# Designs tried in a protein design chat: VHH binders against Flagellar brake protein YcgR (ycgR). Part 3

Target 1, 263 residues: Flagellar brake protein YcgR (ycgR), of Thauera aminoaromatica (c4kar8)
Amino acid sequence: MAELSTPSPASPAPLDGGRGDELEKFTLRGARQILQLLQDLITHRGLITAHTGGGHSFMTAVLKVDEERGRVVLDPSPDPQANRRALAAPRLTCVTQLDGIRIQFPLVGLGEGQDKGRPALFAPLPAEMLRLQRREFYRLQVPLAHELSCLLKAEDLARKPVEVSARVIDIGAGGVAVVVPTGAAEFVIGGTLPACRLALPDGEPIELDLEVRNLNRQTQRNGTEQLRVGLRFAALPRAADTRIQRYIFKTERALNAKARGGL
Key: E = the ipSAE of ESMFold2; O = the ipSAE of OpenDDE; V2 = 0.75 times the mean of E and O plus 0.25 times the DockQ between their complexes.

## First folded at step 6 (VHH; framework vhh_7pa5_2)

Design e1 (from b1 with E106Y; at its last look DockQ between E and O 0.35; V2 from the best seeds 0.00; counts 0 for: pae E 10.4 > 2, framework grips)
Fold by OpenDDE, look of step 6:
Structure e1 (fold): chain B 263 residues (1-263), chain A 120 residues (1-120)
Amino acid sequence: as target 1 above (263 residues)
Amino acid sequence: QVQLVESGGGMVQPGGSLRLSCAASGFTFSSYAMSWVRRAPGKGPEWVSTISGSGGSTSYADSVKGRFTISRDNAKNTLYLQMNSLKPEDTALYYCAKDLGYSTYYFDYWGQGTQVTVSS
């Protein structure tokens, strides 16, 4: 009976080993930013997986940020052995998420003590925190109430130019997914749709070029067939990018607030 | 966007029962193991239970073994935790967590939690 060695979950690659240049833009190094993010983790009661190396990890949470002492207070593991490993580790790799964003940060110099008479782990504040927002891949599901649309300049089967108003169902930094009626236009994967217009709630439509990346036929619950078209922003003006990012951020925040019962 | 929304928490007497639910969205639910994690006041997070993506395998913390049952309905994208014979020690905020590995305490997403209070 071959013991299927369950592949040891790959320890998250240390922050240091990633293609340094690409991760730099996602790395927070500002003391204020780090403090704020840690505070946010406290506020949201974020769960943290702390990796001690050797395939070992334990769950923890940030209990407190001690700005005066420049340290973070963590929940100890209920497993004394895990705590021992943590204390013996030269570095903890902490992994968490906040608002759907993966956060990774190192802690070094872990110590044990008491916070308000309770066992706690202490570490100096992290020097850096990585926020892995795969902006390029993240797609915000557009709320129906926002009624985002994209006017597609396409061709029909006869290669006659047609304009198709498409509902935007998701949006990211890199593109949009839209739904169009079946037969409204002919789309070719890899094809460019020039001078399309993306309508955002905050102002005038954005003119942009789109590249067709995927096509999926979808049957709606009502039996109607629609074509889902994945579109990449082929050429996005900087101003347009800013507007799109702002929209995504604002919408995400609102959705998260609503999910938390705040609205 | 991945969303996990816990529900079903409340106040119960010792020996009572609760059923927690977690509605999942934004990912292929059946492709991932799911876990329950709890955090008691003043205590660190504690793993409670995990269920494989298919639902064919389950694991439990010793503290809840025989009392709690994890299950899932993949058609409904919902995770459940049936809690029986509740004890005051079970008082905690219970989180539904998306597990990156069935054998690990590595979660990439979790909800806001649902409060369970066991008190006389």
Scores: ipSAE 0.478, ipTM 0.793, lowest interface PAE 1.2, mean pLDDT 86
Fold by ESMFold2, look of step 6:
Structure e1 (fold): chain B 263 residues (1-263), chain A 120 residues (1-120)
Amino acid sequence: as target 1 above (263 residues)
Amino acid sequence: QVQLVESGGGMVQPGGSLRLSCAASGFTFSSYAMSWVRRAPGKGPEWVSTISGSGGSTSYADSVKGRFTISRDNAKNTLYLQMNSLKPEDTALYYCAKDLGYSTYYFDYWGQGTQVTVSS
């Protein structure tokens, strides 16, 4: 499952519908806006990560938009298994970036066929597209020197409470990614971890509820396996949000000052 | 801000060699696997190669195995792709990508790409 030659563990997964209220103001639903954004992706030859669910994804691109028939044409994957998963999935979540702006859109009703004799995937135009500025999707890569940690209040396989101190590897407005030794606790995608404690360098730890969004196995250079856990902030208090944003801002400022001094 | 900038592309004859570079900034480079991906004219994207954060593990698409070598220099935050014995089929726009999954196609950031053209 976790061969050394396989791709490394993923960083945060696509933004999900569980943040619907938070993302509504960034959601495009006008047909003309959607068509223009898709055309921009075609023009820039944007690379799209298409998520089929269960941690599976494949790379694609928008080849064209058929406005008359109201459909989008995508590249099929070179991997036949990825194409089969895409065609079987109830929803394909497409994620890409254009000029530092994150773009995310769902495709439903995916079918296969040919476009002028070449294999292609087809879907109705998406009903919505998210267009997010950096602040709204950005995840700061936490410097090791900060030793940021999060105390997770989880359960073992016997459903007994365990506390796991997890190193935070990235942090953003909506959540954190942490690493733990494999087997330290039982994590279930969609599960809630109440009353966890996020330790920022200044001040007392922040108490917050976390929701498990993704799990990815990682192999370290010495062969030791660890688990990368993507966690969403649930019901984040305003004071906690302010502290997190301040930490991100101060850390980015410090990193930028170092980069300017040497470059 | 995460940035990935590819360079080193150009025109070569079949059988020639090129070395691509990708300068990375805005993240802890050594903590993440990196991949090369290419898009040929009129075709979809194709994964080419992946290297682990430490550089200890590599993998290659069958179409390039034995001809291409991925490497990284974590002190310089730079990813490389040495391409030997180039064929016309290798003509493509080559991107470096921050690789985030145990699946072959799980990326969150991409460069602008560098063009490689192999023709007589």
Scores: ipSAE 0.000, ipTM 0.396, lowest interface PAE 10.4, mean pLDDT 80
ESMFold2 (binder alone), look of step 6: mean pLDDT 82; pTM 0.832

Design e2 (from b1 with F107W; at its last look DockQ between E and O 0.08; V2 from the best seeds 0.00; counts 0 for: pae E 7.3 > 2, framework grips, placed apart)
Fold by ESMFold2, look of step 6:
Structure e2 (fold): chain B 263 residues (1-263), chain A 120 residues (1-120)
Amino acid sequence: as target 1 above (263 residues)
Amino acid sequence: QVQLVESGGGMVQPGGSLRLSCAASGFTFSSYAMSWVRRAPGKGPEWVSTISGSGGSTSYADSVKGRFTISRDNAKNTLYLQMNSLKPEDTALYYCAKDLGYSTYEWDYWGQGTQVTVSS
């Protein structure tokens, strides 16, 4: 069979491959903070997915920090090809978690060598580490029964204003993903949609500005074409954030209760 | 979204037994192979065992073959590892991992781990 062209297996993917400035408020840059967080990963023996680019990754761990030389020591892959990809990559993007907190950091200047007579990978300490609480990266899959929608104020192909009622398929602290019929509007990655309206089950719709982050064309089982649009909240008022988090929390609780006692 | 929660670790004497459990949620459990991976103090990750989505095919690292048994209950979305004849070298933090394919050594999700300590 033609499965030899299988896409690279996915591991916990780096967050937000689009814009790093959206995550700046969660980024640690202090040397002491970075050292402490790396030490916490060592102490708790965290597993790390190291992304080498092109959809390739491997499992590793931080074995130790060499403070005098300002370096981290990583466990090499048992797969020599993964190690070669890591050494050739301009950046190794490490993703892990600690006590439910998502941690992501880049390593540049990766080299190979020996540590206590064993093969090891070395890199300078990262200049930054991203640390996110679950709420900051989590996306709730919206139950079909909730029929959540977002009214998008977009433009058609002729650049004329058009309103599109889009079904919300997932929602998190930073944004939503919606689906619209193909051709309902023109969307441009990086484009802004001002004064959209998000309809939650409790209360009045939330007015918010959205930024297009990704687009994906889909064909449904019935042959209907639709477009999946990933949207970021541009500047989310605290009251709106509270309502979104309340919806997520209440829905998770209800879904967990049904899973425990369902058919 | 995907959650894996390991349990059943603890302290045990050499020659003893433990049974680890992993509760899975956020995906169609029976559609995916599952693995156990461990990390001993000061060491990198070591694959332990893999079981197919149906449970019909299993594989083991040489270091645990004949002593450990992987199993799953797809009705309860739970993965198990029965660990017999435990040795001090089995001391490690054990992770449950969602596997993309049999014998691939690539995983897309894992839990927080459960500690197994074999002493005396």
Scores: ipSAE 0.023, ipTM 0.559, lowest interface PAE 7.3, mean pLDDT 81
Fold by OpenDDE, look of step 6:
Structure e2 (fold): chain B 263 residues (1-263), chain A 120 residues (1-120)
Amino acid sequence: as target 1 above (263 residues)
Amino acid sequence: QVQLVESGGGMVQPGGSLRLSCAASGFTFSSYAMSWVRRAPGKGPEWVSTISGSGGSTSYADSVKGRFTISRDNAKNTLYLQMNSLKPEDTALYYCAKDLGYSTYEWDYWGQGTQVTVSS
């Protein structure tokens, strides 16, 4: 059994790179909305990754919302060092999911204390919470019959350029997951694969740049080793984005129709 | 809709064993890594273990290494956690969590959890 190397927590890309205008529509700033969302996180026992900067993060959860004091109470890390980092950080970037929706919010002014005799972290209520209902986070499981592929331009262990044809297993507006044979190429998380080609059923392959975001080694039941690579679209032309979205929409409709017994 | 339902929790004495199960639905189970995360009272969530989609790769927190075994049955869409040599410090609510696929140690879905209590 190959031990999964503890993946270095990839710092969530600062949401700052999106056109500020597009993010605004997904940003909650209303106090009531923020409170409700925090309460929802409590209700659903939301697992939160709190980023402290410098590539460090810890898992936490919202314990309670103290409306009277205008603060949120968080679970401390079981790692005292993580807590120290958190307290020293000028800002926490909290990332979580609720019902498949990515939620991101900053916390500033973190302090430590006790809640009901238990250690807790305290912060003022976030001024804003980002709810990314972005279709980009939705991943469509690609039907096997569609045989989507992505030609990856990568390097082998000798840094020789290689082209790897990868099967696409899921696709979203923000990226694809692909499967490649183990040893076909060397992938580095955070690395860019330029000028790759995504093959969709509806036409010519889409040329795009991909960023490696996740690596997962898989051993198939037959003993064959495969590498699942999560890839983000690093640069996607508008026309390509439209095509991808169209494909996703069409496929989803077809799958839903089939599930309803219509096909 | 993605659903994760944990079961198998309970009360055991120190040194005892439990086997947790997580029934998964609403997604292609084998395509995603799955994790166990636990939350103890007064402590933040703690990652326990992860298994790759195929089950070929596993990882464990140091605190449970050698005692816990994560496994999965993709035909049954079920994730397991065999917990041996349980300690009082293992007392927690244990969550099954679905890998987000884009990042490490991020999950997009998790269950309601199953309570494990280790006490004399």
Scores: ipSAE 0.510, ipTM 0.797, lowest interface PAE 1.0, mean pLDDT 86
ESMFold2 (binder alone), look of step 6: mean pLDDT 81; pTM 0.827

## First folded at step 7 (VHH; framework vhh_7pa5_2)

Design f1 (from b1 with S30D S31Y Y105W; at its last look DockQ between E and O 0.19; V2 from the best seeds 0.00; counts 0 for: pae E 4.1 > 2, framework grips, placed apart)
Fold by OpenDDE, look of step 7:
Structure f1 (fold): chain B 263 residues (1-263), chain A 120 residues (1-120)
Amino acid sequence: as target 1 above (263 residues)
Amino acid sequence: QVQLVESGGGMVQPGGSLRLSCAASGFTFDYYAMSWVRRAPGKGPEWVSTISGSGGSTSYADSVKGRFTISRDNAKNTLYLQMNSLKPEDTALYYCAKDLGYSTWEFDYWGQGTQVTVSS
């Protein structure tokens, strides 16, 4: 049994700096909204990954929102070293999800103390919280029967162009996750794969540019190791976007109907 | 809708055993690594164990290594945690978590948790 190496904490994907205007639509800056969202995290016992920089992160949770003092109370890490890193960091990037919606918020001015006699971390309330509500971040699990594929134009270790047929395992408005055989190509996070082809069931493949956002090695059911690649749509024609959205909607509807006993 | 429902928690004496279960629905179960995370008051969330989608690879926190065994039945969409030689320090709320698959300890879904209490 190959021990899964503790995956190195992937640095939070940089908030796509180029979509600054689009991100503003999803950024909460209202004090009441922020408080409510933090309270929701408490209610749902949100597991938060706090990134301290340098590829380091730890798990935390919101324990309390102290409105009177204008601060959030977090669980410390059971790892003292992680807490030291957190306290030394000029900024924490906190990432979590609620009901499939990604939530991201910065914390600055982290301190340690006690809450009700228990160790805790304290920070001023975040000035902003990103809540990615849009379907753009929703990932549809692609049914195996649909056999979605993506032809990736990548490079091998020798930087020779290679074409890799990848199975699409999930799809959203913003991108796809695919699986490729290990060693099929060299992928670099932040790298662009130009002129790839996404095959949808409803017609001709969509030509599009993809950006590598995540890489994860996974062992398949048959014991074969595969590389999961998270890909962002870098340049998506409007017509392609419409097709993708239609596919997602249709598939979701079908899955929901099946879940309700209709099929 | 993705759902994770933990069960099997309870109170046991030190040295005892428990088996936790997590029923998963709403996603392709075998495509995703699954994890157990526990949260004890004052200690924050702690990663316990992860199992790959296929079940072929497992990892454990040092604190539970040799005592806990993570497993899954993909046909039943169920994740398990066999806990042996339980210690008071293992007292926590245990969460089943769906791994986002891109980063360490990033989960997109988790259950409500099941309480494990180890006490004499």
Scores: ipSAE 0.800, ipTM 0.925, lowest interface PAE 0.6, mean pLDDT 86
Fold by ESMFold2, look of step 7:
Structure f1 (fold): chain B 263 residues (1-263), chain A 120 residues (1-120)
Amino acid sequence: as target 1 above (263 residues)
Amino acid sequence: QVQLVESGGGMVQPGGSLRLSCAASGFTFDYYAMSWVRRAPGKGPEWVSTISGSGGSTSYADSVKGRFTISRDNAKNTLYLQMNSLKPEDTALYYCAKDLGYSTWEFDYWGQGTQVTVSS
């Protein structure tokens, strides 16, 4: 009976732009667009989670935009330690939602100061902001106990067919991220992997075509390198889409119940 | 279509009590943890309390433990915050927020808030 409280699941990693061409159509880069979106956050009193790295974050909000100086002004945290971490961080990744649309933007060069006699945090305007609908951003972190896998039909370095059983680390409506040992197969951004097989814990595997959208190399503690591969679902039938969304919803509810101590 | 509407704020004297309500609509209420977040004048937002979707588990910021009680009525899609022994430091705009359930305090929707003012 393992119904006792466990740590809440980790937040999905903030999108870091490593999926460059996929995210570009959702990226605002125009100064006027950025100013308008920041103003919308002010108007709606947007609650922002600012990630400082190392799994740390704090809540903040945009107080105002200073167009003349090209700065955003943020609330300091009531927690002095959170403020110290924010000021020490090389980059602050801000995440919020507005009408169910995820908004993410980086702040660099954060400093402290005063705004009309009140403590405040200041940063140059972000050079870009992401606006993503839930389908475009939400990724369930797959519980290790589920051992979700995806059989990839790829090619090796000699361009010969190879099948790789890859562990699924996150899953969303539009795709999965998997990990494979470096060298298990050759992946090319934009390449198509036809007739792959996604194994969910209940029911038969789903056959689907995948498109490689991003690659991220990681070195593990045993010295083994692994490759994180972001894969987009190509043309997903309604039945498969429904089954994936049902898995995500059911799993998220189960994790939330345990993490928040619901019996 | 998701809507969270807070009510029950007002002015109270130090040591007084107040009960906040949040009417939820546009989503399956009992599937989600819910939180109260407050924003005091001149301060950034501060997490106050969270309750699980079933209502079986609660957690509180240290600053409010023993004084505030979060609860929910899933049949009425309503979240509550009972605030006792109020202090001037509790003066803030209080938001009801739909909690995403991660290890960080991340929310996808919140209301406009209800003002609580604790002063003589």
Scores: ipSAE 0.270, ipTM 0.719, lowest interface PAE 4.1, mean pLDDT 82
ESMFold2 (binder alone), look of step 7: mean pLDDT 82; pTM 0.821

Design f2 (at its last look DockQ between E and O 0.18; V2 from the best seeds 0.00; counts 0 for: pae E 7.0 > 2, framework grips, placed apart)
Fold by ESMFold2, look of step 7:
Structure f2 (fold): chain B 263 residues (1-263), chain A 124 residues (1-124)
Amino acid sequence: as target 1 above (263 residues)
Amino acid sequence: QVQLVESGGGMVQPGGSLRLSCAASGFTFSSYAMSWVRRAPGKGPEWVSTISGSGGSTSYADSVKGRFTISRDNAKNTLYLQMNSLKPEDTALYYCAKDLGYSWGSDTYEFDYWGQGTQVTVSS
């Protein structure tokens, strides 16, 4: 491979656009549901990390929901620079947890003002909120040294069977993403690849069926093209699921230790 | 599932001391940095202190340097905050928080789990 990324920290990051379709079932868009979830955050005094972009964030909390004005009211940061970044940002991405559920929601149109004589930040109610168990959203970036691969049983352009050994670049409870050379096989979103084999370092490969969820064409530094294929696990046996989750947990733990204690 | 349970809060007079504890379960405690975060009445959350997974590195907010000491016992899966020379400004709900790591750049602490908090009140 011409370009390989350094593994990211194992921590949950704000979810990006490549996962948007698989997240739809976890997205709340009803006004009552959004108001209730914001109220739950108020009641539990949830700590929110608000991302302003450029790798910057600050801690906040929801103070109240102002239904009359259709606004959410947030604590300002004690750091004036964080508040300036938040007010300048086109979008504030808020992440938190509630009873082991990850909650993520955007705020746009953030403004400053007063709430009962106290400084506060205001934004229109979010149009959507995500609610996810960690298992449902987390994708581990696989270290290159682990050499994780998945043997895909696919078809070429002539509908002939081909086997493609693909490098696994991320893995989660619901699937994997792999990279293959452009043209190695035909992939159709919604198509099923039966009897593929996922190689984990702690045993025999796992036989599993995969569903193609997305395709992303990439051009590497040397100009060659490859295809990122997002694959969902179909009917996954419990034993296979356990091995995958154990791999994720142990690898995440090792990567976090290196990121914090190695220097 | 990750659980963090804080204890040791209470009422003290200015100049007093308290020791906070945080019992951790559901993850490999020694693999993660841990933090204390506080919320004073009428203010947003404020980072207080962080300790590395091994315990070899610590950091503190300027407002508590020299007065507070963070520590951990990895054999007991417990995080501590020794608070000395307490001031009324230290009155807050104190949370133990699991640090996720950090992104490139500054001021990018992220936490994905924290407890219910333990109340510290410094009042005459």
Scores: ipSAE 0.015, ipTM 0.507, lowest interface PAE 7.0, mean pLDDT 80
Fold by OpenDDE, look of step 7:
Structure f2 (fold): chain B 263 residues (1-263), chain A 124 residues (1-124)
Amino acid sequence: as target 1 above (263 residues)
Amino acid sequence: QVQLVESGGGMVQPGGSLRLSCAASGFTFSSYAMSWVRRAPGKGPEWVSTISGSGGSTSYADSVKGRFTISRDNAKNTLYLQMNSLKPEDTALYYCAKDLGYSWGSDTYEFDYWGQGTQVTVSS
């Protein structure tokens, strides 16, 4: 009688294996927290985009949380083809928002059935949910290939105006993190850098005011010291917010697509 | 705080017309594309239409193309959906949704805010 070692449920692949430790603080793994968040999605009639892979997605919503059976009930797509793709997918990546806060969670083991006589999709409760508590705190790691930069108008140690071209390493709705050579300028936490220029790939640089919120010295592998500067958008033009959000969205989508294709 | 409040729903006979409105507040309305999404029981959410921030570009689902017209008044921070030639299949809860990002004609939609919805019922 060969004890069929029940394959240990493969630890759900981290939502974003590349973002490692930075997203951990936003990841919920507690059963109660997950249940509550799913209930909140029901209460708020959350519109969920479920990604099935291959660049395909469909819109769904949580209909019910079945705690007894440990499953979530979702609306099926009105498109039968989307449902077929969903059922064939080894994993769904669900993305939604609540009050401007991004929520992302995986579903595995999707099945179809009936709920109260209506077609529905069923999946085990997610093992983890990414919840960005504040939209402004969410940071997209900028791919190196994008060469995103920010021209900082700062002062040197002599309080002379200097312009520093800084590489943007992460970006969010509320600000950017940049890296500059050590000694390139003097930064003061709480200080304002006026009339800076953020270069996005989609057009002309955005002129904006930045507030220094964080300073971290980093030693590179080659021994060179760099300064990481966390910057808040102090004044953002109306159109700039849209552009930044669009960039973040497009980049996230591209990264996710690549991550799925590499599997 | 961002708020979206839908109105204008109701009961109408097949072939009838309704005009939905969505009052938007708490953000720069003209800077964002806006969408209508509908949800019918057992059919899940369905994208209906999107309009660009300026109002210069519109997109429609095939199911509503030629019957529905999306428009906006940026001075009034209001989104509209004119629905003509209504069918029983159009019965749904209609949501006004603020687009975070979108691709025209794609199956991928992402919204950061939506309203509570307004019920549209098309029945004889």
Scores: ipSAE 0.798, ipTM 0.915, lowest interface PAE 0.6, mean pLDDT 86
ESMFold2 (binder alone), look of step 7: mean pLDDT 79; pTM 0.783

